# Miniprotein binders against p81326, part 50

Target 1, 226 residues: p81326
Amino acid sequence: MLHFGGFIMEINHISKILEKEREEYIRNKVEEYLKQGFSKDDAVNKANQSWRTYIGHRIQDVIYNLLKKFLKDSGLKVTTDKALNNRNLPEELDKVKRLIAINYGEYLFLPDADVIVYKVENNDIKIIAIISVKNSFRERRFETTYWKLKLKESPVTSHIKVFLATPDKDNEISYKCPNGKPKKMRIILEYELDGIYFLKEDFEETEKAKHFGKIVEDIIEISKKL
Short names: E, the ipSAE of ESMFold2; O, the ipSAE of OpenDDE; V2, 0.75 times the mean of E and O plus 0.25 times the DockQ between their complexes.

## First folded at step 7 (miniprotein)

Design B1 (at its last look DockQ between E and O 0.03; V2 from the best seeds 0.00; counts 0 for: pae E 16.1 > 1.5, placed apart)
Fold by OpenDDE base, look of step 7:
Structure B1 (fold): chain B 226 residues (1-226), chain A 83 residues (1-83)
Amino acid sequence: as target 1 above (226 residues)
Amino acid sequence: SEEEKKIEELLLKARLLLYEAEELAKKGDYEEAIKKLEEAVKLLEEALKIAKELGNEELILYVEFLLAEVKLLIERIKWKLEE
């Protein structure tokens, strides 16, 4: 608990830490895109887009590794949608992939599942939770909500908890009613999802909106009920 | 401090290796990419050791994040090799 708590306290500064690298990253990417023949303005725009993607992946990777580490002792396993994109999957991961697939009639598609938590019990795979990691909500604000709703439509996937993890650096969803005005995105995400976990301290805590430090405990508790 | 400078040097080298590995992976040279990433892990582990000795929580966190990134990239490349 203490080790997780200390690490979690440090996670609160992840966005700030990553932002220290931004200037150098942008400079290097701009130079790269200029060499590719892009205009200065295009190069800057592309560099900024690249940075957003880069930070997003880093945060996702951190969360994945943390969950993998802290859930290991509970016997829970962690994978990613990227791991499931492999053509030749081990039997276990192939089962995981099939158990999170969403039916679109002629096609099966995977939800966006940055992190997938599952357990193996009596040689059966049980999917426990999907964690979507978002650094910012500039794009695809309700994508996670869409996947949650789609997962609910099937008895095969309806039990899967869908969580959002975010540092919410721009305070887009940190508070429900700042200055007395409802933040639609916070309200909707909190309503539709099973939980929102903040990688920061400055947010309005509710039953569903918690500090990321609580996610491990919550997942373990859910796993016991499945 | 001298130790902080050493950490910065190690981090810089690791970041460069990460970048090179990513470029190699884009070209399909996955084996060489993994070798570079494994070297990056070694450098980052050394940096982490020093950071812990200094008690610098910010640096510890930062190095751990980089380690996580590098390790995940290794896994991703391994997944591609198994395709």
Scores: ipSAE 0.019, ipTM 0.322, lowest interface PAE 5.7, mean pLDDT 86
Fold by ESMFold2, look of step 7:
Structure B1 (fold): chain B 226 residues (1-226), chain A 83 residues (1-83)
Amino acid sequence: as target 1 above (226 residues)
Amino acid sequence: SEEEKKIEELLLKARLLLYEAEELAKKGDYEEAIKKLEEAVKLLEEALKIAKELGNEELILYVEFLLAEVKLLIERIKWKLEE
């Protein structure tokens, strides 16, 4: 039987859909950089870096809007790290910001989370989950794990679930033991995080490593236990 | 705005068609499920047209991804039907 779950749309093809637009994007950016006086090689390198940043932001936007839409009927609200850095915050978001902030002695910093899910009950705000969106693992490969460990250090944030969402198109973390050799990055990420959600079909599924289409059900279930 | 309300109406209608198709597929009524999903595709294509006229990049991407997912569901059900 086909399994639909709730009204959750599968986005496992997001990277493939966006890749259709890559060639035109790169061509336009190369022209832009050439007009700025960069060499051909530098312009191409800059254009490829620009694309990687752009596609990461686009995937984050899709995830944000999807979660906002499909969690609304369960009384769950969604915001972003970027929105919380706004100087003129509504009282509700200011409380969310304070509840996820990490104390470094004299300084107070927000984790580098992309999407934050929370609920409001009787003026009480409960942070449910933080979702980090990673398009590749060339840099900051364990950043999400670092934030999970910091959140665990305080009793006021230790309940917050930390998820990683990724297309992992280069198969950097898709399998635990490819060819019988343990993949350190996958094993550590799966051990330390509360879940990894893949925006593709081909990966080793476990209790913590799932298709992205399961994330809404998982978040709703977690929210009912808090 | 009026255009945003129209898109919301189209997306709601498409969502209801998806729910109906899911129930039909559970009962093995694959041909009827496909018909419901194809109707949802038409509504989503109309929503995409309006989103493009508005220039709303986030909404365009959302509707495009939803459309791709519905088309994937159609192909999965067609595969079951052809067996």
Scores: ipSAE 0.000, ipTM 0.151, lowest interface PAE 16.1, mean pLDDT 80
Fold by ESMFold2-Fast, scan of step 8:
Formats: structure tokens, C-alpha cells, sequence
Structure B1 (fold): chain B 226 residues (1-226), chain A 83 residues (1-83)
């Protein structure tokens, strides 16, 4: 499995880049806030808050780029909800948008689908999966499960897999209580979603909760059944 | 290697420019955002040249991919300017 080994090496390479990126980002933001007249302690706190927002976008971008690169040879395509909100959509992306949209009576809305995987066969589009990327669970903790439950209600979208991808650095859903029991949020997310992929090493894998390195293989296997 | 470290440094600088461009675009400062992205393109083209000289196929593919994504982002922002 040459391309899956390449995927793991790419993740390791990007992890090293992100560590250096954090150091430069914090340094630059501290200087910026000091120039604005903030105290050293306030500048550091604001820089760390800014980094948390930045890394959220950065992780989403990394996941999009990795999936696009490593799913290409399997005939799978990748897009984003940002791309689908473009004013002038190509026909193919317009079809993707229509196939993932959720019906609220008179209105159609897109789910919060940070990354979308689909395939094209004989001009027919099949949506394989959507991936929600979360850096933290402080707010909007069950948003991903809400979209999963809504997608299940329609025969058009009920087959779409909904995955969560997260570094979970604060151990909000990867930690188990001392008695071995997962936290309530972890139990609910794992039960309702099709999978959780952790961008960290220190957690116990289950059938649905896995290291991010397994996501490409899982998506390819799902696509073969559609 | 020293060359691989140089590539990592260039990639890091390009990513910081990408973030700055996104923040500028959110404020509606599309022309300034495009300038930041064009700077990122130059850094990525330098990284690609070094990666090709090293013959590191994984780095070549990664940098080519990032370069394509940045160029697509520039076109997307240009479309907003035409609105």
C-alpha cells in the first residue's frame, strides 16, 4: 500500500511544519499587539487566542489538501463548502451542492460540510462523505451530529457518511474517565456519527474512532460500495 | 537536509501569507489580499525549484499541490472583484 504509506509520511511532514508555524505566528502576533499598546501578558494571551482561530482554518486546509491529493488516484474528488458558496458554480459543483442540500420546507440549506468527497460515474454524482473539522468543542459541540441526523431524513442524502476530524488537543473527546468510561460528549458523537478521526497519537482506537491516517482507506472502501 | 529545511521555511512563510490574505479578504480588502497571495506564489515557486533539484518526489507533489491551491484562491478573489 504505497500511497497509504505516503499519506502517513505527508501527515508527519505537515505536523513538523505546523509546529514551526506556531512559533512564528505567536512571535509575530505578540509584536503586533505590543505595537498596539497592549501589555506583554495581554499581548501573549491575545496571540494565543489568535493562534487557536488560525490553526482551525489551517487544519481544515491541510485536511482538504491531503484528501484531494491522496483520493485522486481512486477517482474521488474533493471540494469544500466555501467552494460551493461561490456565485458562479461550474455544473459539476452545482450538482454537488444540490445533492448535499437539506430541505427545510420552502428553503434549502447546505450542512456545515468543511470538506466534501464525491465521485462522478457516467455523469452521475455520488456524494461519499462530508468531513467536519473541529479544533475545539467549546461551542457548537453537537453541530456535526445535527447535520448527520438531518441528512439521514432524506433518501437523497441518507447514504452520505458524516465524519469528524479533530486534533482534540484539550482532550475534550479523546480522554476516558478514570473508570474507563468515555465522557458524555464522546459517547454521543461516536454513536451518532459514522466516524471520528483524531489528529493525535494518544487515544484508544475503537471501530469508529481512529487515527486520521486511516481516513483515506476508509473513504475508498466506502466509495466501492456506492 | 539543509535544502529540506529551506523548503519548510518557505512553506511556513507562504502559509502565513495565506492566512493574512484570508483576513484581508474578510475585510473586503481584495486587492491587498491578492498581493499577499502573489507573494506566497513566489515563495512556493522557489520551494518547488529546490524540491526538484533534490529529486524529492513527495516534496515536489506537495509544493505543486499547494501552488495550484493558492492560484485557485487568487482566481476566486478576482471573481469577487468582478462582481
Amino acid sequence: as target 1 above (226 residues)
Amino acid sequence: SEEEKKIEELLLKARLLLYEAEELAKKGDYEEAIKKLEEAVKLLEEALKIAKELGNEELILYVEFLLAEVKLLIERIKWKLEE
Scores: ipSAE 0.000, ipTM 0.192, lowest interface PAE 16.8, mean pLDDT 78
ESMFold2 (binder alone), look of step 7: mean pLDDT 86; pTM 0.834

Design B11 (at its last look DockQ between E and O 0.01; V2 from the best seeds 0.00; counts 0 for: pae E 14.3 > 1.5, placed apart)
Fold by ESMFold2, look of step 7:
Structure B11 (fold): chain B 226 residues (1-226), chain A 83 residues (1-83)
Amino acid sequence: as target 1 above (226 residues)
Amino acid sequence: SEEEKKIEELLLKARELLWEAEELAKKGDYEEAIKKLEEAVKLLEEALKIAKELGNEELILYVEFLLAEVKLLIERIKWKLEE
């Protein structure tokens, strides 16, 4: 079967195009849910949730494909937490999985990382960074910082950079002191993480809070120091 | 800006060509699918030129990514056709 990779664009452009088509998507999904017997209110809520999931997956795919393409020439490889959760795992990816796993006694769990960047050097695998893609901060607002703190607890994983990529369309973390009041979520995320990369133009830029287009350069520079 | 609107129009036209090529390939019309994809490459190359003139790093990377993906897809269809 031939599969087309789809139309992948700069984050702002693809989100803008998909948003223009949002109304038709929502109408179709509401009709689907009404046919399944859901109430009007439930159908609308489910359709809006479906849209947020759909656009979130599209943004995540763009980030993965962009990093894979532009890090390749630097000897850096890219995988995802979904690929690492497959039961039949190639040896290289099995090593990646074991190198980022968090130990909870008898149990090993993967951090919530949408994208993992690593390199293979002298037959050794070294994890460079993980990137968490968050479309909103309504639930599990500080989950990414939790995983950064857990990675810092071990000398084996303490070098791993933890980045957050977000469109932040609702301006939940775009500014440090909106209306003169410190925004705790932005302050804590910026303090604890190694970087926040915004998939939009309107936000307060700092040394750690940058336009998403800088992430490739930053990852390459970090890999040279490791 | 006006230049960014041009890029968006070019990208939308390329998207339509990709969908047309996918439908053609599903029917086994590989030669026609390649022609549609080659037309999409021309549109993407024009979009890349404008993005470079603007100096928009994110857009340049995005369009270069799309070009690479479409060119690889053309090669895969050519391999299938020649078998």
Scores: ipSAE 0.000, ipTM 0.165, lowest interface PAE 14.3, mean pLDDT 78
Fold by OpenDDE base, look of step 7:
Structure B11 (fold): chain B 226 residues (1-226), chain A 83 residues (1-83)
Amino acid sequence: as target 1 above (226 residues)
Amino acid sequence: SEEEKKIEELLLKARELLWEAEELAKKGDYEEAIKKLEEAVKLLEEALKIAKELGNEELILYVEFLLAEVKLLIERIKWKLEE
């Protein structure tokens, strides 16, 4: 029994832990941009943007490592879109890349896939799930939804589950109708995606909106059906 | 932003109409289904306009895809009416 309790508590604090570094990071980046000749206002804006990118990558890395660790015993494998951007891919990853590609007529493009979960059986690769990681919804709020719909339209990719993982630090999608007012983004994302997984406790749980601690079990269950 | 909220509202309403249309189509009420979908197209076109004004490429692509989906569904229903 994975002692889910301690793991769940650690995940809930990831955003808070990472935010402790923000002030120092911003200060250092502002100084860097000032030295590059940017105005104070531009330097601050650029520093904030840099922080959003930086913290996003760190959260992605955490989620990647967690999934890799917890899915290992089930025989499932984990990769990232970043790993697939290499020109010289091992055969396995080259197959993974081809199996998540979206058809645009003359061109194939990859969806944004922060984490890709797949299995290898008898040298056949089956893509199980794509996990999009979002720290905030200021940018790319519907990108995951777009990719889900694009994957759904092909029989090659229609089976691939698309999940969103987020700490939702600003409570943008944690509740459907806080104070009786609908959070449209939450409603839309929950409708379009296969699941939303929160790296926090303070959220409205539904059939599709769950704590991140459930994602491993859900992925394993899906993998057994593919 | 206020514009982003408006887009979200339009998208939500469009999806509601799409769902209603699908249920109507399942019941054989194809003409009414088409009316719902045509209304959804209008909402999505408005959303697309706002998204373009915002310069949000992500939203533009998403709305364009939804428009294509709805329009294709209209055509599919029309084909059934001709049979």
Scores: ipSAE 0.012, ipTM 0.181, lowest interface PAE 9.0, mean pLDDT 86
Fold by ESMFold2-Fast, scan of step 8:
Structure B11 (fold): chain B 226 residues (1-226), chain A 83 residues (1-83)
Amino acid sequence: as target 1 above (226 residues)
Amino acid sequence: SEEEKKIEELLLKARELLWEAEELAKKGDYEEAIKKLEEAVKLLEEALKIAKELGNEELILYVEFLLAEVKLLIERIKWKLEE
């Protein structure tokens, strides 16, 4: 029954499908933009932006569904910031929302937590991790870092791990110092966050920067210590 | 169970249709690829119904995940068809 196979096999299957679709999409969009008179470099950049917009929502949903499926056997629950903004919030999710919200004077806001992992033990809820899903960084390059720093300020939220999950198809944060030039974004994100998980094979691996296939194992280990 | 075995058969057939659709799309046969994917959606919806009746939450999640992936492929190929 290989179709019920493990997490890594499903990640590899989805990554292959998404990469093939991306390659075909980019090829077609580059040709389209070239016909409109854009340079090759501009056409490639615009095509990549177009793909990001198209697939951005879908990659977030894919990651949510994969984590929900594979963390369930370990007694871990998964939700989203979209679910927490629902009008009719169940008691359990209301508690999750209260445990992750950040104070700004008169206002209380949720971090940009695309995916939230928590556990329920003895009727108590403990937030394990939040995962920010970025298909590209562009104008919101340090948003995840901002939320990590805010969560660190409170005893209630300081234990929460903040992870970034990204295919990083534009190679914006895949290496710390490509061609001898330091990449500020990669260096800062790795320094401030608890981990970066790549949905790709080619990247500089460190203790904090890993293949997405390792995220389930890492989250389970963190949950055992809480 | 017999029902679980039927779900697995439906899932395997859906995956075969996905593979066929991918090859058709590679050849530029987008209309036929979409037809194969729509067939896969019907099989996955049947599998989801059976999984829900069984109350097998793991199976429900797995089928929902595959269904979402098939729908993503349909959207992508439809975009190419419009060109």
Scores: ipSAE 0.000, ipTM 0.115, lowest interface PAE 17.0, mean pLDDT 78
ESMFold2 (binder alone), look of step 7: mean pLDDT 86; pTM 0.834

Design B13 (at its last look DockQ between E and O 0.01; V2 from the best seeds 0.00; counts 0 for: pae E 17.7 > 1.5, placed apart)
Fold by OpenDDE base, look of step 9:
Structure B13 (fold): chain B 226 residues (1-226), chain A 83 residues (1-83)
Amino acid sequence: as target 1 above (226 residues)
Amino acid sequence: SEEEKKIEELLLKARELLYEAEELAKKGDYEEAIKKLEEAVKLLEEALKIAKELGNEELILYVEWLLAEVKLLIERIKWKLEE
């Protein structure tokens, strides 16, 4: 419990901490794009797009590291889809990759799996959860939902929990019905996914929508039932 | 305070090393990238120690976050080296 308190505070400030770097990052990227021959307006737009990608990866990395650290004592392992894109995978990761693959007939494709939590018992690998990390919901709002549904279609992957982790800086899904108006995205994501975990304090908590600080406990509990 | 300035200095150096390491990694110089990141870890660990001594929660969180990023980058580069 004590380790969770410090953890909760750290997570709530991730977005704020990262945003402190934005101005410098944007400035540097604008200069870079100007040197490449882009117009000022194009350079600014590209810099902003680059920032969104950059910040998304950083948040993902933070979440990965946190989960890896806090799940270590439980014997659970953590990897990423990026790690699985290697041609020469260790046997363990190769098995993980195969166990999250989605069947499209002649082809197997991996879902977007920013973070993958699994356990190894008696040389058998069980995938516990996939965590999708989203900083913003401007594009592909239901992509995580799609992957959840696809995973659910196979008996091999149907047990895999799919979680969304987000700081939701723009309050796109923090509340179900702000001012009496339903937020379609929040409602659908909460309904279809196994959980939404917020890297912030200001959100509407429900059974499925929780603070990110609870994700470790939830994953451990799920792991005990597999 | 003098301690806060020291933390800021350490953080600045660590960020510089992180940036350099990322650029090196993009160029395929993974060994040198790791070396810089390992140095960054040392600086950040020192910064974290000072931040904890000061009881500055914001700085503690920031340093811990940056440490996590640096360590993850090291792991990612190592994964590429094993390829």
Scores: ipSAE 0.014, ipTM 0.252, lowest interface PAE 8.6, mean pLDDT 86
Fold by ESMFold2-Fast, scan of step 8:
Structure B13 (fold): chain B 226 residues (1-226), chain A 83 residues (1-83)
Amino acid sequence: as target 1 above (226 residues)
Amino acid sequence: SEEEKKIEELLLKARELLYEAEELAKKGDYEEAIKKLEEAVKLLEEALKIAKELGNEELILYVEWLLAEVKLLIERIKWKLEE
């Protein structure tokens, strides 16, 4: 009961931890680069670049652990494409891998599925959603839409919801152009994907673009319809 | 507490090494990736010992999960080296 309130509280707590973690990380990296002989300005720039890579992985791990914790009581399971990219898979994960793989003739590839939510029903696996985690949209901004479109082509995968989760710190898809219109990237991503979940407060919510705090309840509702 | 702060420092460094190793593995730099992951294992084992002494079950579970992630990545890289 009310575990969604607990989820929002946990997100707020994690947000504060990540802020402190950023301060410590940047401080340590600046010191490291200064010792390597970089100027102060270069050390700061390199530390910020390193943080962008770090936080991308870190947010992915945070989202995985939060979803695993808060979906457990609803009978939903969570895994990652990293876990599926192993030689010796348990039978259950091997089935998950087969159910999300995209066919390219002789080859099968996993989509960019940073976090995968599924359920086990009567010994059968049902994939509920895949979540792509993006810290920046400067490169590969439509990669997630490509995977969504490919998944729609197969009767095995066409039901799978494809979500984007992002802090959008640079306001790349939460910013409006001076004419009040959303940027082209936002329009395309929102149109093609099943949802965008922002790890930030200041944006205009729509039916498909929501605060990350709503993702657990949305996934549970989707699962009930499968 | 001082012990909790020590665990946070160990976890920050272990995550740094893990994420750097993932990037190195993407580039095919498997030997350097394994070196960083082996260092991360040592830091995580120290963090786990402190977490168990504190009796913090949530922290123990988190450190055990992260240690498992590191070990799985080592296994995956070794598999790639065999092909």
Scores: ipSAE 0.559, ipTM 0.856, lowest interface PAE 2.2, mean pLDDT 87
Fold by ESMFold2, look of step 7:
Structure B13 (fold): chain B 226 residues (1-226), chain A 83 residues (1-83)
Amino acid sequence: as target 1 above (226 residues)
Amino acid sequence: SEEEKKIEELLLKARELLYEAEELAKKGDYEEAIKKLEEAVKLLEEALKIAKELGNEELILYVEWLLAEVKLLIERIKWKLEE
């Protein structure tokens, strides 16, 4: 990967970079909601929720573009859940969608998959990994682990690796036992997922919990086994 | 080690039983769901015993947490059965 190392340093500060935009974003959104007739309290609450959605999408876009750029030379392709939900889906992406969703019985539902990595061999598509992008962990929700279990249900999807990518700005999963108090979410996610990739420097590294800069190498190694 | 491989097998089997129990509960088969969860409890108790013999404190904490969550789920399903 040519300049991946330099990009790693920028992405480890992504939360700080985006936070500089917050004040102006909130101010503009409050003005928009006040113009729509909301009270100041309602406008502020809506603006803050809008911001949380906005930064999540910004981080996802950065991850998507990084993976697309640095996996290309290994013959690996990258798409997103949004691209798979378009009405006019190219044949290749339609195959990707069907492969991911085949385990949802009567209704086609995609897993919690913000970014999908796949390859094409002899006109066959193999899904390599699904990356869930989470900015915060404000509730005890293990949807990503549930999707991992669902994918294990079928031989078609059982090989798919499920990763979590997060800046973890609130330090909810960065350490297993800070001050002797176990962080159950970190322990559960590490046992259930194939990997957790942190978009920051300050966290407890383990075999499965590592710097985001390792994700390209890990995906390439996994793809060689398929 | 062989002990570590045994724990991994027990945890995998317990997770499969949890999935089966959730699907049974969705169908309203609460008594069968409870039986699956009680089987998972036995597997997790065996995994906990081995983890303690190994002295793997993080694995002990994980298994203890999972065991408590399964037991809570059993109680919630029993409450549904009383309805």
Scores: ipSAE 0.006, ipTM 0.312, lowest interface PAE 10.4, mean pLDDT 79
ESMFold2 (binder alone), look of step 7: mean pLDDT 86; pTM 0.836
OpenDDE base, look of step 7: ipSAE 0.000; ipTM 0.162
ESMFold2, look of step 9: ipSAE 0.000; ipTM 0.124
ESMFold2 (binder alone), look of step 9: mean pLDDT 86; pTM 0.836

